VHH binders against Protein EARLY STARVATION 1, chloroplastic (ESV1). Designs and how they scored, part 13

Target 1, 368 residues: Protein EARLY STARVATION 1, chloroplastic (ESV1), of Arabidopsis thaliana (Mouse-ear cress) (f4i9g2)
Amino acid sequence: RSEKSEERRFDQKMSAHGAGIKTSSSAVPFASPKSRFLSKQEKFYPRCTPRLTGPQSRDTPPKRDTGIANEKDWGIDLLNENVNEAGTNEDGSSWFRESGHDLGDNGYRCRWSRMGGRSHDGSSEWTETWWEKSDWTGYKELGVEKSGKNSEGDSWWETWQEVLHQDEWSNLARIERSAQKQAKSGTENAGWYEKWWEKYDAKGWTEKGAHKYGRLNEQSWWEKWGEHYDGRGSVLKWTDKWAETELGTKWGDKWEEKFFSGIGSRQGETWHVSPNSDRWSRTWGEEHFGNGKVHKYGKSTTGESWDIVVDEETYYEAEPHYGWADVVGDSTQLLSIQPRERPPGVYPNLEFGPSPPPEPDLPPDQPQ
Short names: E, the ipSAE of ESMFold2; O, the ipSAE of ESMFold2 at other seeds; V2, 0.75 times the mean of E and O plus 0.25 times the DockQ between their complexes.

## First folded at step 3 (VHH)

Design c27 (from a35 with E98D; framework vhh_4orz_3; at its last look DockQ between E and O 0.07; V2 from the best seeds 0.00; counts 0 for: pae E 11.9 > 2, placed apart)
Fold by ESMFold2, look of step 4:
Structure c27 (fold): chain B 368 residues (1-368), chain A 122 residues (1-122)
Amino acid sequence: as target 1 above (368 residues)
Amino acid sequence: EVQLVESGGGLVQAGGSLRLFCAASGFTFSSYAMAWLRQAPGKRREWVALIYSGGYTDYADSVKDRFTISRDNAKNTVSLQMNSLKPEDTAIYFCAADRYGSSWYPEEYDYWGQGTQVTVSS
């Protein structure tokens, strides 16, 4: 009946949550509808995409879920001279090629090349642009941009970039890789977009992630995830995704994990909302103590709950498999970009005259 | 410090033209996607035009074929040429920058300007 007694009852009640798993034969688990929408999304791209992440995918849209290509996969080869050319192939298709150099303040330089093609009847076309950029701050960038459309009205766009800069706060060199990819149907209200990134610094900090979006008529979905490694053993990983069906059902799943030295936590939620706004949710968590014991807990809106401690070894990825040394080794073209030469100073022009007075000799070397 | 400064707004009659400019400083402009967005009185902010760091452009359906976005990486500027202006184009126009940028998330940009007023009389 005391204030502390009530708080202890509250704490005991909270600690008891999640103990045991209640089951009922009348319960039917809700199946995830996302797999049905993924199948419909795939059907609006009837032409096969070649299994290639490099610059030869000119007349086809990019593929979903392919991440960030390596520098070598693109094979970027910028022209050394300015060109502006066009021609026609024997099958009636056409092409063009142009290149240029842009100069700007603070040593900015961009070398670029642009090319494109068009089918014989003009119904399909593609464009590709390559570039190298630098300035006097230590910035360097290598990049590609591709776009196209086909006779059915499908359109696509993709970029890839690799950037070197010095982080202002840490003063460390950073390399960042990224890709953005998009495709849209010409006959349906359907399309998708993805962005991907990887960031590395010289002390082992690593960040990776993606944002993905898609639509098929009135159905939609999105997915986000991230990974962080601080370079000293700390790891954060997370995902968050959800979708909405034509019937108005919404569902989602999210989780995260945080670990350091075998100690950390995981937690998440799976949920859905019916068309009449009834919401089901199941949350869960794991607390890892680093001693072979794991506290597992959770609850649901249907009354499921558990709060138990089990014997379980802790497993997580403590270090990235691909880090600073790897990205430096795979970024040879980026790192080879030469900044503009600073202008030389003005040197005096001296006229010839009588032999100058002898300058004092340097002291002779000590005895030989 | 990062700055985006818009200019070129004003009053123009329907059917007229106007060119907006945005000067950028304090970040590596050539690596960023640049966008114009607008907000009319009593309405939510909407995207207008987007240009990626490689030069690819995208436009809202309401302005396609009338507006043209351009960038100059050597001068750190982006511009929006607006032709055949209509009274519904009246709004405050904002310059925005984002490392990646996309029309799929047009209001999640890293940097924003203060905006410039465009008024189109009938």
Scores: ipSAE 0.500, ipTM 0.788, lowest interface PAE 2.5, mean pLDDT 78
Fold by ESMFold2 at other seeds, look of step 4:
Structure c27 (fold): chain B 368 residues (1-368), chain A 122 residues (1-122)
Amino acid sequence: as target 1 above (368 residues)
Amino acid sequence: EVQLVESGGGLVQAGGSLRLFCAASGFTFSSYAMAWLRQAPGKRREWVALIYSGGYTDYADSVKDRFTISRDNAKNTVSLQMNSLKPEDTAIYFCAADRYGSSWYPEEYDYWGQGTQVTVSS
């Protein structure tokens, strides 16, 4: 109720926003309560077990907030021969396994394997597809797609991809990883969807982000965040998380930071909207001048405000924790994909254009 | 330069069939989700069908038992087989592409074609 009370309020609010910036790399959900959907589906899925050869049942849905798995976590093991097998397990469930490859222009090759199972009464089923793709431009891709359903109407779908390609504008090698995951309940108004991406090139350019959506009964939530490093010292990070109920309560928290050579800014907002549309908001900002001085400011709809300059050193993550060297080390299966043998005298059918295309890997839900 | 070029539209009698095609260039087609959307006069654009890079498909309820989306990653094409056509299927049909496409957010595709007219007469 003294100076310490006001100082604690100011310091605690800035510390929470600072912690939120760092927690964007952890990707923990803002308003996602533990979903009964995931726990119920885990406990009820019957197994479809092949007798001698054939795939194990894939009846487990993906988990939220798990990011992008490493290629070794999938255990992708494509066959060199074409396979088309099917059978019935002792419990009456069925299974299939098939493989093949597709060929196309400019050395395009996709080696793939597909497997699946179905319970005896048809009440549950699952499918999983693995692939390796390549062409003569140096493009390589490793991927997985999984889906399933059970008798309660619960369903899920997940995909994962890892690609190597040459960026059109820079001609640098680029490795990109991505995942999409979703699940929905057949008995509750519950479901969720996530998309994740990571992009890297050999000169230190790095982009990471996620978009998440979920619903549990009357509550819905959204989370978006991004991190961008240009490889030359420029850093942009941001997070926008919000939630709402059907009765009209809404709340959220967002922040961003931009830095180059110790100069930049941070800013954010925490807000709430009552069911009667009353809005409470608190904004804050920091301007960092690179000279040991930081301008800190903020205000709220309840009348709180501050506008001060402090002596403070500037700290921010100038380089990504996980970058090109790390992703190369974790992408050995991708990099080992062997393209089709090129006949003598055949050239790649490529043409350089005068302008680059829009970035195809940027999700449409981002403003850029 | 990214290009999506639709073809195969035209006039057809109710109950008939039509197959639309979309040729894609300027991006790594096999890594993208591909979709068909449509827009009738005076109405908002709505999604019709979606196919992911791994082959998983999703359909709007109004077309699920009548339309089939497919893709040929070797030829960079996607097609929409439209059977049992009804007058309410009359619209301009658009091909769209997105790295992460979803039926949860169908309006957020990165690339769009110019569209092809489909008219279903009684």
Scores: ipSAE 0.259, ipTM 0.653, lowest interface PAE 4.7, mean pLDDT 78
Fold by ESMFold2-Fast, scan of step 3:
Structure c27 (fold): chain B 368 residues (1-368), chain A 122 residues (1-122)
Amino acid sequence: as target 1 above (368 residues)
Amino acid sequence: EVQLVESGGGLVQAGGSLRLFCAASGFTFSSYAMAWLRQAPGKRREWVALIYSGGYTDYADSVKDRFTISRDNAKNTVSLQMNSLKPEDTAIYFCAADRYGSSWYPEEYDYWGQGTQVTVSS
């Protein structure tokens, strides 16, 4: 990791991603607008503080017992309760708890528990559902979903899910975790949506990503990122963030990097388009040869350009910080789900889904 | 191998009702969000309704309080109950699936059916 001050200075002055980013797969921050306007998504975000900057590709979906779970512990025994009850609190608010079991084709089973309430004046309501699912294909799932709305038409929703797919016959296993959050205003043209996912397989393949979208009146913004590790030393990371106004102004920032065994590339673009379609951009790239040399190049619409080869050690994160062994160790409840007993001689239907729904009744034939 | 097959479309008088069905196969239906979109003659495709894997539902303003989306994970089906139909509801209705789903990104859905025609006479 040796580098000369001359090269470091060049990287700091001309590289949009910043040389030697060791802990972030996000090379370039969101460039424009730097606006308190965008922070209005905090109005809908259920957290005390939103994640405005930082390494987006390191965001891990919340576990059931963290960000989206109630402060109350959810044990497996809660899903074993057969409850259906409702009441009124001393403050006039109402509450309910219910549970159920759903059984279907191919060994499908869903055990769930739901609770919810409404304020005494009906100005707000909320629901929280927890579930455990399985079938005979090697599918297992844990999930939680929370939602609420108020009399002004504001609504919010969030979920967290953990899914296992395990093939008994091929010994393939994959665990997926995901979280989604959404809020919408009933009185303003405003809302936001976020989803995160991470997927792991037993061979070390890993995929992570997030999509975020928001709107506040005349402005919309998008933020997407992804990471892919093949378990064999290859890594792909990318980020794409952009925004627009109803008047046609657009701006954005994007980058990607691809590496294997010290050889790879990084490239990116920061861009802006005015309402009359005039485009400004600054593009940059790096080619890493694995021999202590890096080709750095770039240009801007304002006439800046560079194209040099420097002596520099390549740095990139070849493996995820959280992988298959970690996720399996953290998934004890998911792995302990007991599927329905499969009758002797009955095998999972992996090719065909369950039977189609009954044919709907056709309306009486009326001419014209 | 992945298939979404719509049924239940047809001709109905204004003010009437129809129930559309979508049978899904070839993927883990229970973990997927399911949606209905429609395309009227000469217009672009528009999102109508969405049901997430946990049961949360979302609707376009034009169909709110008239349409109800529901799912049956035991049978791998999603349904759209359409009440108080208007001539403006005339369109080809498409079933779609997405692993996560969002009314904010209907253009990104993973799987699509071929569509079923709904005609509402005035």
Scores: ipSAE 0.778, ipTM 0.912, lowest interface PAE 1.0, mean pLDDT 76
ESMFold2 (binder alone), look of step 4: mean pLDDT 85; pTM 0.860
ESMFold2, look of step 5: ipSAE 0.000; ipTM 0.371
ESMFold2 (binder alone), look of step 5: mean pLDDT 85; pTM 0.861
ESMFold2 at other seeds, look of step 5: ipSAE 0.239; ipTM 0.666

Design c29 (framework vhh_4orz_3)
Fold by ESMFold2-Fast, scan of step 3:
Structure c29 (fold): chain B 368 residues (1-368), chain A 121 residues (1-121)
Amino acid sequence: as target 1 above (368 residues)
Amino acid sequence: EVQLVESGGGLVQAGGSLRLFCAASGFTFSSYAMAWLRQAPGKRREWVALIYSGGYTDYADSVKDRFTISRDNAKNTVSLQMNSLKPEDTAIYFCAAERYSSWYPEEYDYWGQGTQVTVSS
């Protein structure tokens, strides 16, 4: 039952810890994965005519939600409150807040704030940790990690991070943003995992992607997508989705596109494998020459094929992406992190630095 | 070059204690989740304990309230304090690192070589 507003205000005045009592608002962890790939359709029956336009349309990528892109709502203010406190709410639930400061070699510093709570009987609990990290190599990191479990045995975890580091290979500053979420059921064979990332360098190179995995009883599914921009007009986008059952049935859909100045290609495959290893697939492709002609081709395992050239102007507009100035502007909190003072005559130890940048997540069938 | 090197294993009597250490190098340790997994002879690998980059910890039911995982970001180490050891805790213990925590073992980025723990009755 809801509390009255006057009662909440009065209770807040009586509590010296009012600001720390309820600061977590985690979403319901088992919101149904809204993957259109899971919609039950008869995708396994071959069509008698060549495809001219479908399934060339790409699925909309999941909306990026890292929490870091909107720094106004970033919980970084919690790091400025060096408070260790705990209490009990009127319903018998407990809460705590703690803060700390870790120091290390080469100017390493981590400032953190953690808060959490548990239900009266301890059957539900949650924790939320915020941090900033820096060292003398120019490394800076903002992060949040949230986790919890409920009385039904469900558990969940999520994180958001924003990192500034130098790319050793290109000698460029790089900003990375990422988010990761996962949840599992305590009563069903069910769970899901999801991560998103964005990487930007000072010359406009951009990489975005997401990996999703889930299970519901006897069915598992995977969904991956990526976008790569070189900052000079070249674009690579791809999606790969597949699912399988414990009985051995598998199915999937994948595609990629590469374009530069109206010249490029698209290609994809829809496939199905039955439990007895009988495979059906349909592949399609387009090659855009930028001269008013488009080569369209495809084939299926049932023997259908097509290979035609049509008169068609290529219209391709790159999706918006951040330039470095926009990324830097969005990263005001990250860039404002104050490293420890470096003593005169002491140089940063480059052997104690951030991890090398992660290898770009390329499509599984992309040639090296 | 990434390295995870475990130490602290050995032979101990049932009811005793051991503390395992993992020294990490070649990556930004503080940004990685760290885990301990174990493998007994003839069994599959079993997840034992996790500590996330933000400091949250999680444990397998079989070791909960007996084992404690901790990390020292200044020293690039993760440790596992093992109390009230039982013969069924006998296994090779592995240190593993993941850029982001995951409940799927296939998502771990780096693994150590393992250290033997033997608990006699």
Scores: ipSAE 0.000, ipTM 0.326, lowest interface PAE 11.0, mean pLDDT 70

Design c30 (framework vhh_4orz_3; at its last look DockQ between E and O 0.45; V2 from the best seeds 0.00; counts 0 for: pae E 11.0 > 2)
Fold by ESMFold2 at other seeds, look of step 4:
Structure c30 (fold): chain B 368 residues (1-368), chain A 123 residues (1-123)
Amino acid sequence: as target 1 above (368 residues)
Amino acid sequence: EVQLVESGGGLVQAGGSLRLFCAASGFTFSSYAMAWLRQAPGKRREWVALIYSGGYTDYADSVKDRFTISRDNAKNTVSLQMNSLKPEDTAIYFCAAERYGTSSWYPEEYDYWGQGTQVTVSS
């Protein structure tokens, strides 16, 4: 591997000695965690079709996300009756639609709907599955899974879920969302993958993050980031982004911050590895004392260093902009899922914190 | 207490079949992605197959079309049907769980692991 990488890009990257990270990282393919849309989204989300007609075909890979969806964005509407239907459209394509429910131990119940289609020659196909799950521990789950392939050979998969459960140790209610998407090209060595999660509890604990990956022929890139709020004023945020080429060039940057009551730190690294294995690295840090003074320091592998104290106001986000009250208000379908009948005994009654908790036995009637 | 217990391993002739099982307890199985991995003597552990909570599956290229992963959320089990076995499939097979799932494109770190079951394919 080193011989081919040695013959490319070395002199251009070495010219960035001491000039800073902007020169070394100009071609990084990733964006900040939540600063902008990476691709525009479709405003028209699919839902289950009426029983008397076949479902619409889906031949197009999903778009990359700019944030995790909530349950309203999906419009999940499970049928109340069992269905097992299939047919053929005028263009020769086939379709199916089915629904059912599965029962298991400890009151487990999954109500589900599945639909899909296939082109007349079988060159494209797609499936969509939607579900509601519950058991007697107070667990509830709402979810969607979609997959398909088209005649160009592209393939895709995506899922989204929203979960209510009782944390084993605290007995607090938690609501968690997660989403994954991937798409692979049928003609190139290309594709992408995204995973997102958000977790909330009634005391203000919040965790959010994403893992992202992309490849286009000779180039691959990764992005990870996370945010953690303990609900008592402590916050941790971080990012880790990097890329590499098959020619041997690698580059990246990472940083983190931790704060409580105006006191904390930030630190990071920007780095680059040339095809001949020469490594450049620049690290930096900030210590915030909560008194208008900030200690700033850093160094690089080319000998750059600094260590100073400046007058600077400390700013950071101490609370999430979207928290427990928001997710509870946006999760009414999840919270209304009916568990199975159970004999007399301990009933699920989750703690939802300072607001009155929703009761798990609320009427199942949902406007769908 | 979380447990993942594999079974169904053993000796088999090349070209034969085996079905592995993994029984799960101590966590909310139906919300987890489940995987099979394997480790041959002297080699790194490698991914074999994934199944997500909604039923979507993915496979390593070396086993695609020969192995089938499936799950039963009602009974908290995952299985791996292995057909057309080759001597190269000889390994200890592990089941593993990850709440948020992952992709064949991305390295795996799993929340829970089983102890493994030996599969030996004689030529």
Scores: ipSAE 0.231, ipTM 0.651, lowest interface PAE 5.6, mean pLDDT 77
Fold by ESMFold2-Fast, scan of step 3:
Structure c30 (fold): chain B 368 residues (1-368), chain A 123 residues (1-123)
Amino acid sequence: as target 1 above (368 residues)
Amino acid sequence: EVQLVESGGGLVQAGGSLRLFCAASGFTFSSYAMAWLRQAPGKRREWVALIYSGGYTDYADSVKDRFTISRDNAKNTVSLQMNSLKPEDTAIYFCAAERYGTSSWYPEEYDYWGQGTQVTVSS
């Protein structure tokens, strides 16, 4: 493991895409309830980072981040070591490093390495697994999974994976990346879970999203966002964030935007529900005509309403931060995976072959 | 065509053991998280156990230390070993798959579902 790998890993974690609230979509002459919600939202997003366990651990405790793991991270190099070793420290704790190779049907191959440690009584442990997978359908995968727990009962888990699907006969390819993290307290009713994904195909279709959930004692919060690009100029983006207390108070903020060729719409809602089910809401919308005019409208449960046309330039991101060429360029390790050699006259079972990417879905109003 | 087919359900005495199997086809099984959920008569479907693509497992508190979930990526199967069964474990057990590993916070958010297999635990 080199120092350079640690620096690259840090830089990769800094490259969050598509996060942020569209403040311009909430700028209306008549109301600013969002400032109150934003303050409440900040108080409901506490950090929950358990301590790392095990004397041989190379990692720091996980952060509440949704960045992708760098595929050049030091753990991937362990696939080439072919090690199987274990030991016991003078304090009775144990550690191990192992590697393996699994073979299956249709050319399935998995090369993996695993390391971990455990206290003498098993109350504290950590494990880290790295793998590459392939088969004869054009499937390739890189992944890492890390987990641990400490004697206080705190536990944490995280994973990252990158998957390629490519058919030789169709020359169709797509790449999917995902990351998931969670942590749970052993002494408090507290924890958090995050998942993040991005998908790209060679035709320019792109889907990105993240789901985040957390709890700290009597408070729970959710953050979801998604971005969809069809590769032909259509873009759909949405965000849904909300929080609740054990006593039944809930509040949230959600918005979506849909654009094609400079024409489109944005809409959103900021809402609050008291424990007695009394609901306050403020809804807003924008229609963009592509001619330097924007129709802005909205209303609130407290009697605010507006319906105006303003002179304003329409701004939206027409393409994702990464395109297919950039994604493929960053996936050198994935592309270097060597599938098992296929015997002459044997063809892959394509029931696992790449599916065409799904059409963009409607913004979720509720969990499916 | 995506399919999840459960097997191994049946009638068992309290304190006994049972092993459920789920055979998957039509998707890249090894990259999906696999879960077992159950539905007792007149109740909502509840999450039981989850195994992620890398092998990490998570369990509902009601089944911890009694149930073990495992997967075989070479055979595209997921299994649930059920020990120390209780009458309260009586339910239809469903196999489910999710690309990104839906947490116990959202047990209804799965991409693919099996038809279920009945487990009945007599007192």
Scores: ipSAE 0.319, ipTM 0.707, lowest interface PAE 4.3, mean pLDDT 73
Fold by ESMFold2, look of step 4:
Structure c30 (fold): chain B 368 residues (1-368), chain A 123 residues (1-123)
Amino acid sequence: as target 1 above (368 residues)
Amino acid sequence: EVQLVESGGGLVQAGGSLRLFCAASGFTFSSYAMAWLRQAPGKRREWVALIYSGGYTDYADSVKDRFTISRDNAKNTVSLQMNSLKPEDTAIYFCAAERYGTSSWYPEEYDYWGQGTQVTVSS
């Protein structure tokens, strides 16, 4: 095929000596077209049948994100009482709602709530689980997990969590967030996955990053990036993006920066690999001396090169825009989790043998 | 220390069945997604099935309707029931885990891996 000899290039973000990269995201989502919904827009509800209460059906994949949501965006509201309910909606779909507690060693407790639903013919289903966890070490966790599939064969999964713990090295309190989302198309070889994390401690240490992946038919792409602030003025940021075809053509762009007190460097590479393993590459760099001078340099495998010094002020993000005070203010539910009350003490070393642990209660009606 | 130990592999004839087990220890099993992956001779490792911490399951197209993944949070085990086996299913099967799951598109993105168990399906 004559089209097999064409190599794909990305426009990339311009820096120093202008090499840009542009995401290859399509104008449509990776999910299957929803053509059937137009033909079935008019739902019938018999007027003599009261509508049963229950959660709304969830048959649409999640949207791609721009970052991690706060706990308030989820609205986690765990029940204090055990619940085990189920029912049938007017359209014949079923639902369930349950809640409970898991107990474990060292004061571990997980309070949880689950709900889910399934269409009448079983072609669509979804589940959602919320929890909070704690133990006697001071560990606390909030979390959400959602998943589902629809009649078009799409499937999805997402989770979010927020954790409080004491860092083993620094002994400081640390709050960490993470989120993951995944969707897979039922009609195309298409899907996407995104994972984010944020970590904070009370002295300004901050780490953030993401891994993102996508596929459409015979083309795949990846994006990874990270940011690290040591809380004392040191900054490291990096990005690594690439794509490939099934035939082995690969291309990408990466860069990093490291700065402290106006002194540091940036560097990057735009590259392309042919199916026969030939590699084209263009590299660039900037050295910032903290004196109004910047050394800019670069070269490529096709012979391009430059090596100049310019008068230019140094600009970079020296502190995170969202830090410890912000995450504490946005994590009030996490911080309010009360640990289990300790049983009255038995003197150490006067054990009467391990009692059987309380049998974990597995609710009889769990989603499959 | 985290451990994932696979068992239940062996030799079977085409059309037969086999059940794999993976025993987990050293982490909070109920908070992790569990997966099975396989690597046939001369091929890349491929994802086979996964079960999220909330119980949702997903399967590779090549094994849909033949394989069933399940988990037992009380025993910290995950299993893979493999029915209607084909010679193409011959591979080393690996158990893997990641907190809150990972994409079925990225078989190298798991936190913990087992050592693998051999499954061989005769023609």
Scores: ipSAE 0.000, ipTM 0.277, lowest interface PAE 11.0, mean pLDDT 75
ESMFold2 (binder alone), look of step 4: mean pLDDT 84; pTM 0.857

